# Miniprotein binders against Uncharacterized protein AF_1993, part 1

No score or structure here was measured in a lab: all are predicted.

Target 1, 103 residues: Uncharacterized protein AF_1993, of Archaeoglobus fulgidus (o28286)
Amino acid sequence: NYYYEANYDKELVAYDEGVFNDRVHFTSELLGPGTYRIIAGGTGIVEDIEIIDRSGNVVAKHEDTTNLLYGSSNSFVVRVNYAPPNPGEEYEATIEIYRYVEK
Below, numbering starts at 1 at the first letter of every chain, in headers, positions and changes, except where a header shows other numbers.
ipSAE, averaged over its two directions, is called F for ESMFold2-Fast, E for ESMFold2 and O for OpenDDE. V2 adds 0.75 times the mean of E and O to 0.25 times the DockQ between the complexes of E and O.
Where letters were taken out, [cut] stands.
The coordinates of atoms that the task and the answers printed are left out; those that the model quotes come from them. Centres of patches stay.

## First folded at step 1 (miniprotein)

Design A1
Amino acid sequence: SKVRITIKADSPEEARKLAEEIYKIARELGITVRVKIRDGTIEITVEAEDEETAKEFAERIEELAKKLGLEVEIEVEKLPE
ESMFold2 (binder alone), alone request of step 1: mean pLDDT 71; pTM 0.638

Design A2
Fold by ESMFold2-Fast, scan of step 2:
Structure A2 (fold): chain B 103 residues (1-103), chain A 81 residues (1-81)
Amino acid sequence: as target 1 above (103 residues)
Amino acid sequence: MTVKVRFTGEDPETLKRIADELWRVAREMGVYVRIRVEDGTLTVEIEGSDEDVVRELIEKAKELAEELGAEVEVEISEPEE
C-alpha cells in the first residue's frame, strides 16, 4: 500500500529462505499487534498465506497474493504454504515479514 | 549429516546480509540450506553428505560473523541409523 510506504519505515522482523523438493511451510514466531508486510517469493508455488491466532486457530487464509498487507490488534502467527511446481524437482522458497513503524 | 549454525546480533539487517551471502555460497556449492532470521537470531540448517563441503560452508559462515560483529554457535546432528 502506497500510504504505508510513504509515511512509515519498515523493520525486518522475520526472514526464511531455503531450497526444497517437497511441500514446505514457513511459520513465524508470535508477532505482536501492528501493521505488517508479508512477502512470499521464490520459484515454488505459494498455495496460501495463513494468519493464525495465539490459540492456533487459522483466522484468515489468503490465496490470491504473495505480497500481503496485514494489520491486527492482537498477536498472531504467519504461515506460508509452498509446493513444488514440478513433482520432486528443486525450487526456492522465501518469506520476508516487515513491521511498519511510524517515522 | 545435518549442521545447525546460530548467529546472534542486535541488527536484523546485518543478519539478513549474512543470510544473503550464505545463501549465495550454498547454492554455488550445491548444498541444501534453510536460513531463518527472527528476533535477533539467524539460524542456518545445512544438509549434506560431503563433510568437506559442509565444513567449508561453516568456515565461511564464521568468517562472515566475525567481520560483521555477530556471535556464532555450531551444533552438529548425526542422522539416525
Scores: ipSAE 0.011, ipTM 0.311, lowest interface PAE 9.5, mean pLDDT 73
ESMFold2 (binder alone), alone request of step 1: mean pLDDT 73; pTM 0.645

Design A3 (at its last look DockQ between E and O 0.01; V2 from the best seeds 0.00; counts 0 for: pae E 23.8 > 1.5, pTM O .743 < .8, placed apart)
Fold by ESMFold2-Fast, scan of step 2:
Structure A3 (fold): chain B 103 residues (1-103), chain A 93 residues (1-93)
Amino acid sequence: as target 1 above (103 residues)
Amino acid sequence: SKVRITIKIEADSPEEAKKLLEEIRKIAYELARKLGITVRVRIKIEDGTIEIEITVEAEDEETAKEFAERIEELAKELAEKLGLEVEIEIEVE
């Protein structure tokens, strides 16, 4: 990831956060081809980060990660699925998506 | 019916939007907890426009108005300080 930090800037393309007590998913706008950093934070349980194509098909599912480097030659949508730590428990969720752009 | 409140604030850059959001979230989260409602905040970046969008849903109009009035006050203070434009939309479902 040193390569991207040395040769590219990061541009914020999506940010979502909130306070919830139920399962929730954050869905990005359609993102163009490129290399992205997806960061899922907060106090909730991140179940997965899904990559969805233009037609609505899930083409990749990343479990057990809260910080994903993802590159694509096609447009795609990011969906991050959260669950409360315990049923009905309040939690915070935060999603940041950055696109790497040439300096 | 449920009441949805959406507050939109325009920003000059993603960095300014994040600074503004950090100030707004302190009050929004505190109010949401006190009122027993959930809140979502997002930064939308579309066609060179950068907007902070705050959305809440409440079961009654009194709760919705209390939240909206406090956030509107905060948003106006921050807009004056930063030279930003503020729009508030209230939708009843």
Scores: ipSAE 0.256, ipTM 0.603, lowest interface PAE 2.8, mean pLDDT 78
Fold by ESMFold2, look of step 3:
Structure A3 (fold): chain B 103 residues (1-103), chain A 93 residues (1-93)
Amino acid sequence: as target 1 above (103 residues)
Amino acid sequence: SKVRITIKIEADSPEEAKKLLEEIRKIAYELARKLGITVRVRIKIEDGTIEIEITVEAEDEETAKEFAERIEELAKELAEKLGLEVEIEIEVE
């Protein structure tokens, strides 16, 4: 994503990590309007990245991606859903969310 | 002031419905820029349901209503030209 790297700095606004052996949800705090990079890392399977509005409704769902560029003129919450690579297998999950800030 | 515009398209031809939605989305962003207002556009195409939802947040209620009315007029005009049936709902919060 050359345009955003060249013209914007990234500010880390959310970070979480852990080790699990079952399905888990990561849910961010309410994020303000802006353009964000959402990176779901670790050894677990990322089932989807969901965008949730202020009322708690899922307004977007992104499957099969672990590096999402998302922009909104409204506030929203990010939810990342993980599953083990194999039933009962231990895995690591890491969630990073950056906001782009103009240089 | 917050206004929500929902446009539902019932069509036998999904390709033409998608063209209508893309034109509405393009013009909505252009109009929002000119009016200095905040809009969010969400397009859902699922099975037989085709919707576009436009949410407008403007400091001035009259500007938000103006935006909504212009989008409604555009949607009706395009639907007529494409031979599509549309349902439009405008809600003021």
Scores: ipSAE 0.000, ipTM 0.057, lowest interface PAE 23.8, mean pLDDT 76
Fold by OpenDDE base, look of step 3:
Structure A3 (fold): chain B 103 residues (1-103), chain A 93 residues (1-93)
Amino acid sequence: as target 1 above (103 residues)
Amino acid sequence: SKVRITIKIEADSPEEAKKLLEEIRKIAYELARKLGITVRVRIKIEDGTIEIEITVEAEDEETAKEFAERIEELAKELAEKLGLEVEIEIEVE
C-alpha cells in the first residue's frame, strides 16, 4: 500500500524462522491494535495466514498472499501455516511482522 | 532432546540485532544440517530489548548440548565484535 509506505515507518515487532520437513505453523504473540505488514517467506509453501482474536476464533484467513497488510482495532494473533514443497522435503520458513508508525 | 538458547541484546534497533543473527544463522544452519538437528529462531522485541531465542531438537542430549555450546561461543564473539552487550541463557529439556 503506497499510502502507508509513504506516510509511515515500519518497526519490526516479530521475527521467526526455522528449517522443517513437515507441516508447521508460526503463532505470534498477542499484537495490539494497529496496522501491520505480515511477510511470510522461505522455501516452504505458505498455506494461509490466519488472524485470530483474543478468544481464539479465526476472524480472517488469507490464502492468496505472503505479504499481507492488515489492520485491526482489536488485539489479535497471527498464525501462518506452512507445508513442505513435497512430502518430507526440507524447507525454510521465515516470518516478519512490522507495525506501521506514523512519521 | 530440546535445547533453548536465549540471547538478550541491548541494541538501538532491531536491525542491529538482525546483523548478529545473520552472522550466527549461517553457521547454525550448516551445523544443524550436519548433525541432523532442527533449528528454530525467534526474535522478540519489547521495550527496547531484543531477545533472540534459538531452539534446537536432536535425538540425543549430547548432540544438542554440543550445538548449544558452539552457538553460545559464536554469539559472544560476534557480539563483542559488533560492540553489543549480550546475556545468554541455555536451557536443556
Scores: ipSAE 0.135, ipTM 0.540, lowest interface PAE 1.7, mean pLDDT 85
ESMFold2 (binder alone), alone request of step 1: mean pLDDT 77; pTM 0.729
ESMFold2 (binder alone), look of step 3: mean pLDDT 76; pTM 0.721

Design Ap1
Amino acid sequence: SKVVILITADSPEEARKLAEEIYKIARELGITVRVKIRDGTIYILVTAEDEETAKEFAERIEELAKKLGLEVKIVVLGSPEEIKKLAEEALKEARELAKR
ESMFold2 (binder alone), alone request of step 1: mean pLDDT 64; pTM 0.545

Design Ap2
Fold by ESMFold2-Fast, scan of step 2:
Structure Ap2 (fold): chain B 103 residues (1-103), chain A 100 residues (1-100)
Amino acid sequence: as target 1 above (103 residues)
Amino acid sequence: MTVYVIFTGEDPETLKRIADELWRVAREMGVTVRIRVEDGTLIVLIEGSDEDVVRELIEKAKELAEELGAEVRVLIAGTPEEVERLLREALELAREEAKK
């Protein structure tokens, strides 16, 4: 988002990479309240990005994006679910999570 | 201050050379950077430091991209209040669509 990116500083709070040939998921540590950019990349299929509350309940599920802007007044966990492009095919999975902070 | 410099190009060796050069230059300038390279994409995260020093590093990055034939985009972020406006506008659009 041009307006958002022009006006906010970002801090990288999570980064992970791997090579897989089956379904896997990435689960973040508990993240505090704030505004975040979640980027799921690589050559695998991102099935969804889930937002999970402190009690383990899925409170949001995003199936149509690999680049999510998410804001919350509560603490939460991010889970990204990946699948191979074709059964048994090797793929790369990468996740980046940034927190927006005051300049 | 946090700045992202994103390079795209079809030649992985070109992106790797850009990454190597920028890491070297950042170290010489005393700027903290983190660099990620994937096929087709190079992401450089510049953290902290004086705005003038960061600007100089960004200009170096642009020059290097031009020399080596890569596209470059720079992202700078400010403060998060705009998210509430964006969420409000998205809600209004969703409600208008539901009425159709």
Scores: ipSAE 0.000, ipTM 0.067, lowest interface PAE 20.5, mean pLDDT 67
ESMFold2 (binder alone), alone request of step 1: mean pLDDT 67; pTM 0.578

Design Ap3
Amino acid sequence: SKVVILITADSPEEARKLAEEIYKIARELGITVRVKIRDGTIYILVTAEDEETAKEFAERIEELAKKLGLEVKIVVLSGDPEEIKKLAEEALKEARELAKR
ESMFold2 (binder alone), alone request of step 1: mean pLDDT 64; pTM 0.559

Design Ap4
Fold by ESMFold2-Fast, scan of step 2:
Structure Ap4 (fold): chain B 103 residues (1-103), chain A 96 residues (1-96)
Amino acid sequence: as target 1 above (103 residues)
Amino acid sequence: SPEEAEKLLERALKRAEELGIVVILITADSPEEARKLAEEIYKIARELGITVRVYIRDGTIVILVTAEDEETAKEFAERIEELAKKLGLEVEIEVE
């Protein structure tokens, strides 16, 4: 974490938010090769962050983080799955994706 | 990359043509500014009860807007232009 924050700038490449009361997912546009920070925020439950290849295959599934550092030499899609804290409860979901660029 | 931004713009313009929606383009000077701008855009859309989709590529923010009535769309566009002006940013609005 420290290495990228100290030695790289970052570009915001995706942002989405909403208010929901059921399960939803956020799916990014196709992202190019590079190193990324994916931040899933809000008051909902983040079930997982999935990395999907160009062909639609899930190549990684992260169930233990809301702040993911991910690098790839190939293009990929990010999908973040959210759930309400309690059935039918209203919650906020926010997703931010940054790409690291050399200073 | 500039190539990715161009592809995003091409897809947004095609979608606007197909769906009859408004496209607003804003270029931000930093990632933090882009995030704050995106947050404020969603806030304004929510206040006006309109649906927007925001795409961000290489510091360029592309807003796809659907609004049921012309007055609401105009009000949204004016508030976005005012926000961009306060931040010293260029804004471009395109319709079908």
Scores: ipSAE 0.012, ipTM 0.361, lowest interface PAE 9.0, mean pLDDT 73
ESMFold2 (binder alone), alone request of step 1: mean pLDDT 67; pTM 0.575

Design Ap5
Fold by ESMFold2-Fast, scan of step 2:
Structure Ap5 (fold): chain B 103 residues (1-103), chain A 97 residues (1-97)
Amino acid sequence: as target 1 above (103 residues)
Amino acid sequence: TPEEIKEYVDRAIERAKKLGAVVVLFTGEDPETLKRIADELWRVAREMGVTVRILVEDGTLIVLITGSDEDVVRELIEKAKELAEELGAEVEVEISE
């Protein structure tokens, strides 16, 4: 977000990458309250980005996005669901999660 | 088609609500006018530090505005309305709850 980039620094809090040929999940550690940028990349299909509360309930499901700005007053977990472009096709998946902190 | 445009707009509004964004719609008969609005709005948004995603289709310009500062977003919306009035386009705004 240009507004957040202009007024806040961003701190990398999670990163992962891999090569897959079937559906796979990335699940973050429990993240504290705050504002985050979640970037899902690579050559695979990002089916959705799910926000899960500490009780395990899916409180938000974002489809058709690879770059999500999300803020919460509560702790939460991020789950990103990836799929191959075609059944059995090899693809790369990357995930970056940043926390915005005041400058 | 008009049905496909409506479905895209409805999906954009639904997506904006999930992202804490605002959807601004411009409609007009002149594609060149909509492109000028898109170019100017992109420039102004960058100057103000607001993230926008813009799609131009025949007769419709769709702008997704994302920001944490409600006042800055509202200022950008007001500038967008002013620009549309100057150039003869209609503006419709959907704000996430």
Scores: ipSAE 0.000, ipTM 0.064, lowest interface PAE 20.8, mean pLDDT 69
ESMFold2 (binder alone), alone request of step 1: mean pLDDT 68; pTM 0.595

Design B1
Amino acid sequence: SEVEITIEADSPEEAEKLAKEIEEIAKELGLEVEVEIEDGTIKITVRAEDEETALEFAKRILELAKKLGITVRVKVTDPEELLKLAREAWELARKLREE
ESMFold2 (binder alone), alone request of step 1: mean pLDDT 65; pTM 0.550

Design B2
Fold by ESMFold2-Fast, scan of step 2:
Structure B2 (fold): chain B 103 residues (1-103), chain A 98 residues (1-98)
Amino acid sequence: as target 1 above (103 residues)
Amino acid sequence: MEVEVTFEGEDPETLKKIADELEKVAKEMGVEVEIEVEDGTLKVRIRGSDEDVVLELIKKALELAKELGVTVRIRATSPEEAIRLARELWEIARRLAE
């Protein structure tokens, strides 16, 4: 976290937001090799952040995390799974994905 | 485990200091390193049979880069290593954030 914030600029590569009352997921476009910050926000429950390889296989699953630093030498997709805090209750969900680039 | 760490900086003496420190630590830990310094770039290729030892050396590299104000990039040399490196980078970054 601190290391990358001090030594790299970050470029916003994906953003989405919405209001929901049921389970939903955000799925990114295919992201190239690099180091990324994935921020899942809002008032919903973030069940997990999944990393999916180019072939569609889930290669990593991060539970109970809303702010993930992820690096890969290969292309990958990010999927964030959200749930309502209470069944049928409206909640906000936001996703921000940044790519770290050298200063 | 095999990992490539690349340091970028304007000062050749700073890059040499990083190279010397990492080579010393790697030798103490029984890890193989290959070092290449060229035009503002230091590349360190780390090989070790003990993944925990390799990751501890990577942690030392990140701490040293932060201390000396040098940009660092870490790359796995294979797809399998990329997944493991991603997990360990997350853990190292979390610890460095206090």
Scores: ipSAE 0.000, ipTM 0.069, lowest interface PAE 21.2, mean pLDDT 68
ESMFold2 (binder alone), alone request of step 1: mean pLDDT 72; pTM 0.653

Design B3
Amino acid sequence: SEVEITIEADSPEEAEKLAKEIEEIAKELGLEVEVEIEDGTIKITVRAEDEETALEFAKRILELAKKLGITVRVKVTGDPEELLKLAREAWELARKLREE
ESMFold2 (binder alone), alone request of step 1: mean pLDDT 66; pTM 0.553

Design B4
Amino acid sequence: SEVEITIEADSPEEAEKLAKEIEEIAKELGLEVEVEIEDGTIKITVRAEDEETALEFALRILELALKLGITVRVKVTDPEELLKLARLAWELARILREGDPELKKALEEAEKAIEEAK
ESMFold2 (binder alone), alone request of step 1: mean pLDDT 63; pTM 0.498

Design C2
Amino acid sequence: SPEEVEKAIEKAKELLEKAKETGDPEVKELAKLAEEALKLLGVEIEITIEDGKITVRVKVTDPEELLKLARLAWELARLLKEE
ESMFold2 (binder alone), alone request of step 1: mean pLDDT 55; pTM 0.315

Design D2
Fold by ESMFold2-Fast, scan of step 2:
Structure D2 (fold): chain B 103 residues (1-103), chain A 81 residues (1-81)
Amino acid sequence: as target 1 above (103 residues)
Amino acid sequence: GSPEEVELAIKLAERLERLAEILKKGDPERAEKLLEWAELLKELAKELAEKGDPETVEEAIRKLEELAKEIKELLEKLEKE
């Protein structure tokens, strides 16, 4: 949002893309404590963005966003679940994860 | 709801308010609709923060998802002039 964009630089820490025709998910590496922007893009349907703790537990599930601001004092993994717009339809999926750092 | 869900609803409302500011001169009717949706999102965020029963919270989230889809379609139509 404006606050973070104006006061912080953002560093790309994860990126992936692909073309699919069935349900797929992107799973990040383990990310350290901090504030992150998670952007799920492309032409597919983003079913949810899940936050997973070090033990493999889903601690948050966001089903109505493609652009998530998430802060944690613990390490976590991001999983984004995609679906085709129509059964069997080809679609593009992208994920970008940025970490906010002080200027 | 969770703090994250409340934050999401508030941020979406703020984005709609900013978009309405941009559109107010060229498309005042759509700007007014966006402000109406922003107000609804703030109301839903309040309900989520107050921890309604699970069914009510789930229904509010589903309604937010439907509104988000309608907003996206409106924005895409707007880009086409």
Scores: ipSAE 0.000, ipTM 0.052, lowest interface PAE 22.7, mean pLDDT 71
ESMFold2 (binder alone), alone request of step 1: mean pLDDT 72; pTM 0.629

Design D3
Fold by ESMFold2-Fast, scan of step 2:
Structure D3 (fold): chain B 103 residues (1-103), chain A 81 residues (1-81)
Amino acid sequence: as target 1 above (103 residues)
Amino acid sequence: GSPEEAIKLLKEAAELFRKAEELARKGDPEVRELIELAIKLREEAWELRRKGDEEKVEEALKKLEELAEEIKELIKKLEKE
């Protein structure tokens, strides 16, 4: 949201990228409590962004966005699921995760 | 429009999103609107792919084209200044 972009700095806490032709997922390391921006990029289809708790349970699944503002008071893992635009088609996939920090 | 046009527009949207993020990373407060438009462009691009062949694809394609043009103009304006 505009509020966080204007009033907080972003610290990059995770980045990954690649070129694929099959389904792939990116899984972050365990992230601590805080407010995060999760950006799924590239030319592939982002099927969902999943939030996973410390016990391995999927606690949220976002199928309708590639740019998620997510806040948590607990530690969590992010998993982004990608698919090719057409079966076997080569595509690029990227993930960027930022933590908002006070200026 | 052809499926070929939709694929080309999706790739263009991805490139515009990357360029917008790069400008935002410079910390310029004037690019907040660019960030928001880039987010919307990306979401509409993926929605276009998820909707399938005919049903409502034309509406998603129109939104994607409009957002892409707004982003192009805003990038052009920011780079000119």
Scores: ipSAE 0.000, ipTM 0.114, lowest interface PAE 17.0, mean pLDDT 70
ESMFold2 (binder alone), alone request of step 1: mean pLDDT 71; pTM 0.585

Design D4
Fold by ESMFold2-Fast, scan of step 2:
Parts: sequence; C-alpha cells; structure tokens
Structure D4 (fold): chain B 103 residues (1-103), chain A 81 residues (1-81)
Amino acid sequence: as target 1 above (103 residues)
Amino acid sequence: GSDEELKKVIEELKRLAEEIKKLIEEGDPEVAKLLDLAIELRKEAWELRERGDPEAIRLLEEAARLFKLAEELARKLLESE
C-alpha cells in the first residue's frame, strides 16, 4: 500500500511460524485500535483470515486474501486458518502482523 | 517566492493523490469523485501558474481541502472493514 508505506512506519506486533501436516490456526493477542497489515505466508492454503471482537464474535471473514489491510476503532483478535495443499502433505505457515504508526 | 511555494504544494498533491487513489480503489464512490475533483483543480492551478494567474494559490488550497476530505473518508472505509 503506497499511502501507508510512504507516510507511516510499520511496527511488527505479532509473528509466528511453523511446519505442519494438518489444519492449524494462528491466533493473535488482543490488538488495540489502529491500522494493521496482516500477512499470511508459507506454502499451505490460507483458508481465511478472521477478525474477532472482544466478545468473541467473528465480525469479518476474508477468504480471498493472504495480505490484509485492516483498520478498527475497537480492539480485536486476528485468527488465520491454514490447511495442507493436499491431505497429509507437509507445509510451512507464517504470520506477520504490523501496526502502522505515524512517522 | 509564491511560485516556488506553488511548485512544492503541487508536488505534495501529486504524491497524496496517488496514495489516496490506491486506498480507495476498492471502495467508496464518493471518495473517488472527490479525488477526481482534487486532481482536476490541481491541473487547473498548474495551468494558471504557468500563465502567471494569481488565482493558482486559491485553487491549490481548494484541492488540498478536497484531498483532506478524501483521506478522511478513506480512513473511515478502512475502519469499517
């Protein structure tokens, strides 16, 4: 995103990585209000990126992206659901979450 | 001089227009219309500057206001995703 890259620094607020052969999910800690970039990487299938509110309700579900720009005026949790490319196949999964902060 | 100031403002408006355009490509048609208007006013201000017209500064100020509104609406769009 040109606008955020030009005008904001990007602070890493969450990172995780692993090697799996079954379905797994990564769940972030509670994140405060702000603008975030969520990057789901690796060689597995990213089924979705879910946004969960403080009450545990899924308020958004993104099925067609591995790189999500998300803004919220409320606190939220990010959950990314991964699956193997083929049943039982080994894959790598990574998650990076950045918060944009003014320069 | 004011001509040098106009050049700096025009350069800032060019960068901001591209940045806001990327933010709103998925979204609100009202924001897109405001951005188009800001771009058009910037072009008119540049042409008036080339002709030595004193109205160029006023048009650049109007473009800056519209860019600020477009940015505010784009941020609201991001908050609602």
Scores: ipSAE 0.000, ipTM 0.062, lowest interface PAE 21.2, mean pLDDT 70
ESMFold2 (binder alone), alone request of step 1: mean pLDDT 66; pTM 0.476

Design D5
Fold by ESMFold2-Fast, scan of step 2:
Structure D5 (fold): chain B 103 residues (1-103), chain A 81 residues (1-81)
Amino acid sequence: as target 1 above (103 residues)
Amino acid sequence: GTPERADELIRWAKLLRELAEKLAEEGDPEVKLALELARRLEKLAEILRKEGDEEKAKEVLREIEELAKKVEEILKEAKRE
């Protein structure tokens, strides 16, 4: 985000990575209120990024991006769902979550 | 590019409207501040999508920066026990 990149620093608050040969998802720790950048990378295909509230309800589902800007006044969990690779293939996933902090 | 920036701003506006709803549920009288910031972000996105007018964008960004500082203070207070 032009505004946030210009006026805020971002700190890495969560990182995960893995290799997979079947359907997989990566789930973050509980994240506090704030503004976050969620980057789902690697060689695999991301189906969606889900935002899950403290009660376990999916409150948002993003199927159109692997680089999501998300803010919340409540705590939440991020789940990144990857599509299964073709039989015999193995792919990589990397998940980076940054929190924006005032400069 | 400019369209990508506009999409980011629309996402921010959606998040701020969600924040405004949460603040209203808590009885916060300043929920209007978050809603006003969302409106300014939507206006900035519209300017960037239609014309890419940098001067108009700079003016709206300045307004957004001031409102964002106030929203950050509200969020900071909400996090206190």
Scores: ipSAE 0.000, ipTM 0.071, lowest interface PAE 21.5, mean pLDDT 69
ESMFold2 (binder alone), alone request of step 1: mean pLDDT 67; pTM 0.534

Design G1
Fold by ESMFold2-Fast, scan of step 2:
Structure G1 (fold): chain B 103 residues (1-103), chain A 81 residues (1-81)
Amino acid sequence: as target 1 above (103 residues)
Amino acid sequence: SKVRILIYADSPEEAEKLAEEIKKIAEELGLEVTVKIEDGTIRIFVIAEDEETAKEFAERIEELAKKLGLKVVIRVTKLPE
């Protein structure tokens, strides 16, 4: 969002990528409280971006986005679920997670 | 087992220099790498056939980044057989 882009820098806190031909998921390490940008990219289908609390409960599931701004006062884990565009088709999957910090 | 190495660096000024040096290190270790530079961000994808080679590659990249004063994220993932 404009406010965060204008007043905050963003630091890359998680990155992963791969080439797959079946369903996979990327799971981040535990992330601390803060405001984050989660970007799911590549040529695969992003089925959802899940937010998981430290007890392992899914507290939010975002099915309609590949670019999520998420803020939390608690620690959490991000899980991104990918699927091939067509059964057995090879695809690229990437995940980037940034944490906003004041300039 | 095979290991995937991903290197991510956000440095528009030094991205090309870093990419060229990383290619040289890969050649010395007998690795073929895929390098992608977009919007000042360098992404490098390598699959190593063993963890020893992956570790050596990652350590040399960390040393290079330190020499150039660059922040890099290095992700090493063991692939399933």
Scores: ipSAE 0.000, ipTM 0.170, lowest interface PAE 12.3, mean pLDDT 74
ESMFold2 (binder alone), alone request of step 1: mean pLDDT 69; pTM 0.625

## First folded at step 2 (miniprotein)

Design Ap6
Fold by ESMFold2-Fast, scan of step 2:
Structure Ap6 (fold): chain B 103 residues (1-103), chain A 116 residues (1-116)
Amino acid sequence: as target 1 above (103 residues)
Amino acid sequence: SPEEIEKYLERALERAKRLAEKLGIVVILIVITADSPEEAKKLLEEILKIAYELARKLGITVRVYIKIEDGTIVILIVVEAEDEETAKEFAERIEELAKELAEKLGLEVEIEIEVE
């Protein structure tokens, strides 16, 4: 998103990585209101990025994306779901979450 | 397996280096290996206590990410500071503290600091 990249700085608020041989779910800490960039990288296949409310309900599900711009006026949790690899294989998963702050 | 853990740690170090290079910040990677998870956790808690206290005193922002995998605890500290020298001072102090505490507790610790 050109607008946010041009007018806001990004603060890294969550980072995780690992090597996996099975289906994996990365779940963030509770994030406060704001605008965020969620990047799911590595060599694994991302099935979706889910947005979960404070009560644990999935309120949004984003398929076919590994780079999500998301804003909320409420606190939320991010869950990134990686598909299992072929039997006997491994993959790398890297998750980065940034919060946009006005320049 | 031990070989798989070693490869994981090597990749974690490479990732920390790339992250520091891309973001222009200081990244500290601390790996604690122990037979006793209770002792590793004690070292982790002491490191975090001092890291947050020092960050407050130096006026810098830190983000801490912790991963526990089998007998290994990985701590990634991302340091954001207006002055690069202040960020480096913070990193060096944390490195010295972690090594000193690990020695006193009889634990092994590997520390890598990436700056760019």
Scores: ipSAE 0.000, ipTM 0.109, lowest interface PAE 18.6, mean pLDDT 70

Design B5
Fold by ESMFold2-Fast, scan of step 2:
Structure B5 (fold): chain B 103 residues (1-103), chain A 116 residues (1-116)
Amino acid sequence: as target 1 above (103 residues)
Amino acid sequence: MEYEVTIEVEGDDPEAFEKLLEELEKIAKELAEKYGVEVEVEIEIEGNTLTIKITVRGVPEEAVLELAKRLLELAIKVAKKFGVKVTVRIRATSPEELIELARRAWELARRLAEEL
């Protein structure tokens, strides 16, 4: 995204990884207001990226996306849902979340 | 009362996205200052589609109409300059309010088309 890459620095605020053979989700800590880049990687199937408010309500759900730019004026939690490519097959799952900070 | 405005930009032009985000930031700041309202902004980029959702809470109709006017002006400006498709959707919590907003948005669109 040229706009944010040109005008903002980014800081890694969350990272997680693992090897699984069943459905799993990675859930971030509560993130403060701001603009974030969420990258879901690995060899598993990324079913969706969910944005959850501080009360636990899912306020946004993104299917077909593994690289999401998300901004909010409220605090929120990110949850990425993964599934094995085939039932019982081992796969890698990773999540990286960066916060954009004004230069 | 709550209102939700969604702007969807479809195109292969990073410059159009830059311009839209830059101007939207100005609009949100000015409205928050002018009306003392709570403005929540959500931005999502999927492939070549940018989706921006703006939610405004506890505001008078005048503030919602001003937001709609400024967003429509921005959408037309960006669409013309970059040749990209821009879609703006406005939702209200009441059908009666939505009808009134639609009537005034139509009036605004007619005036803008006449001037451009």
Scores: ipSAE 0.000, ipTM 0.169, lowest interface PAE 16.0, mean pLDDT 69

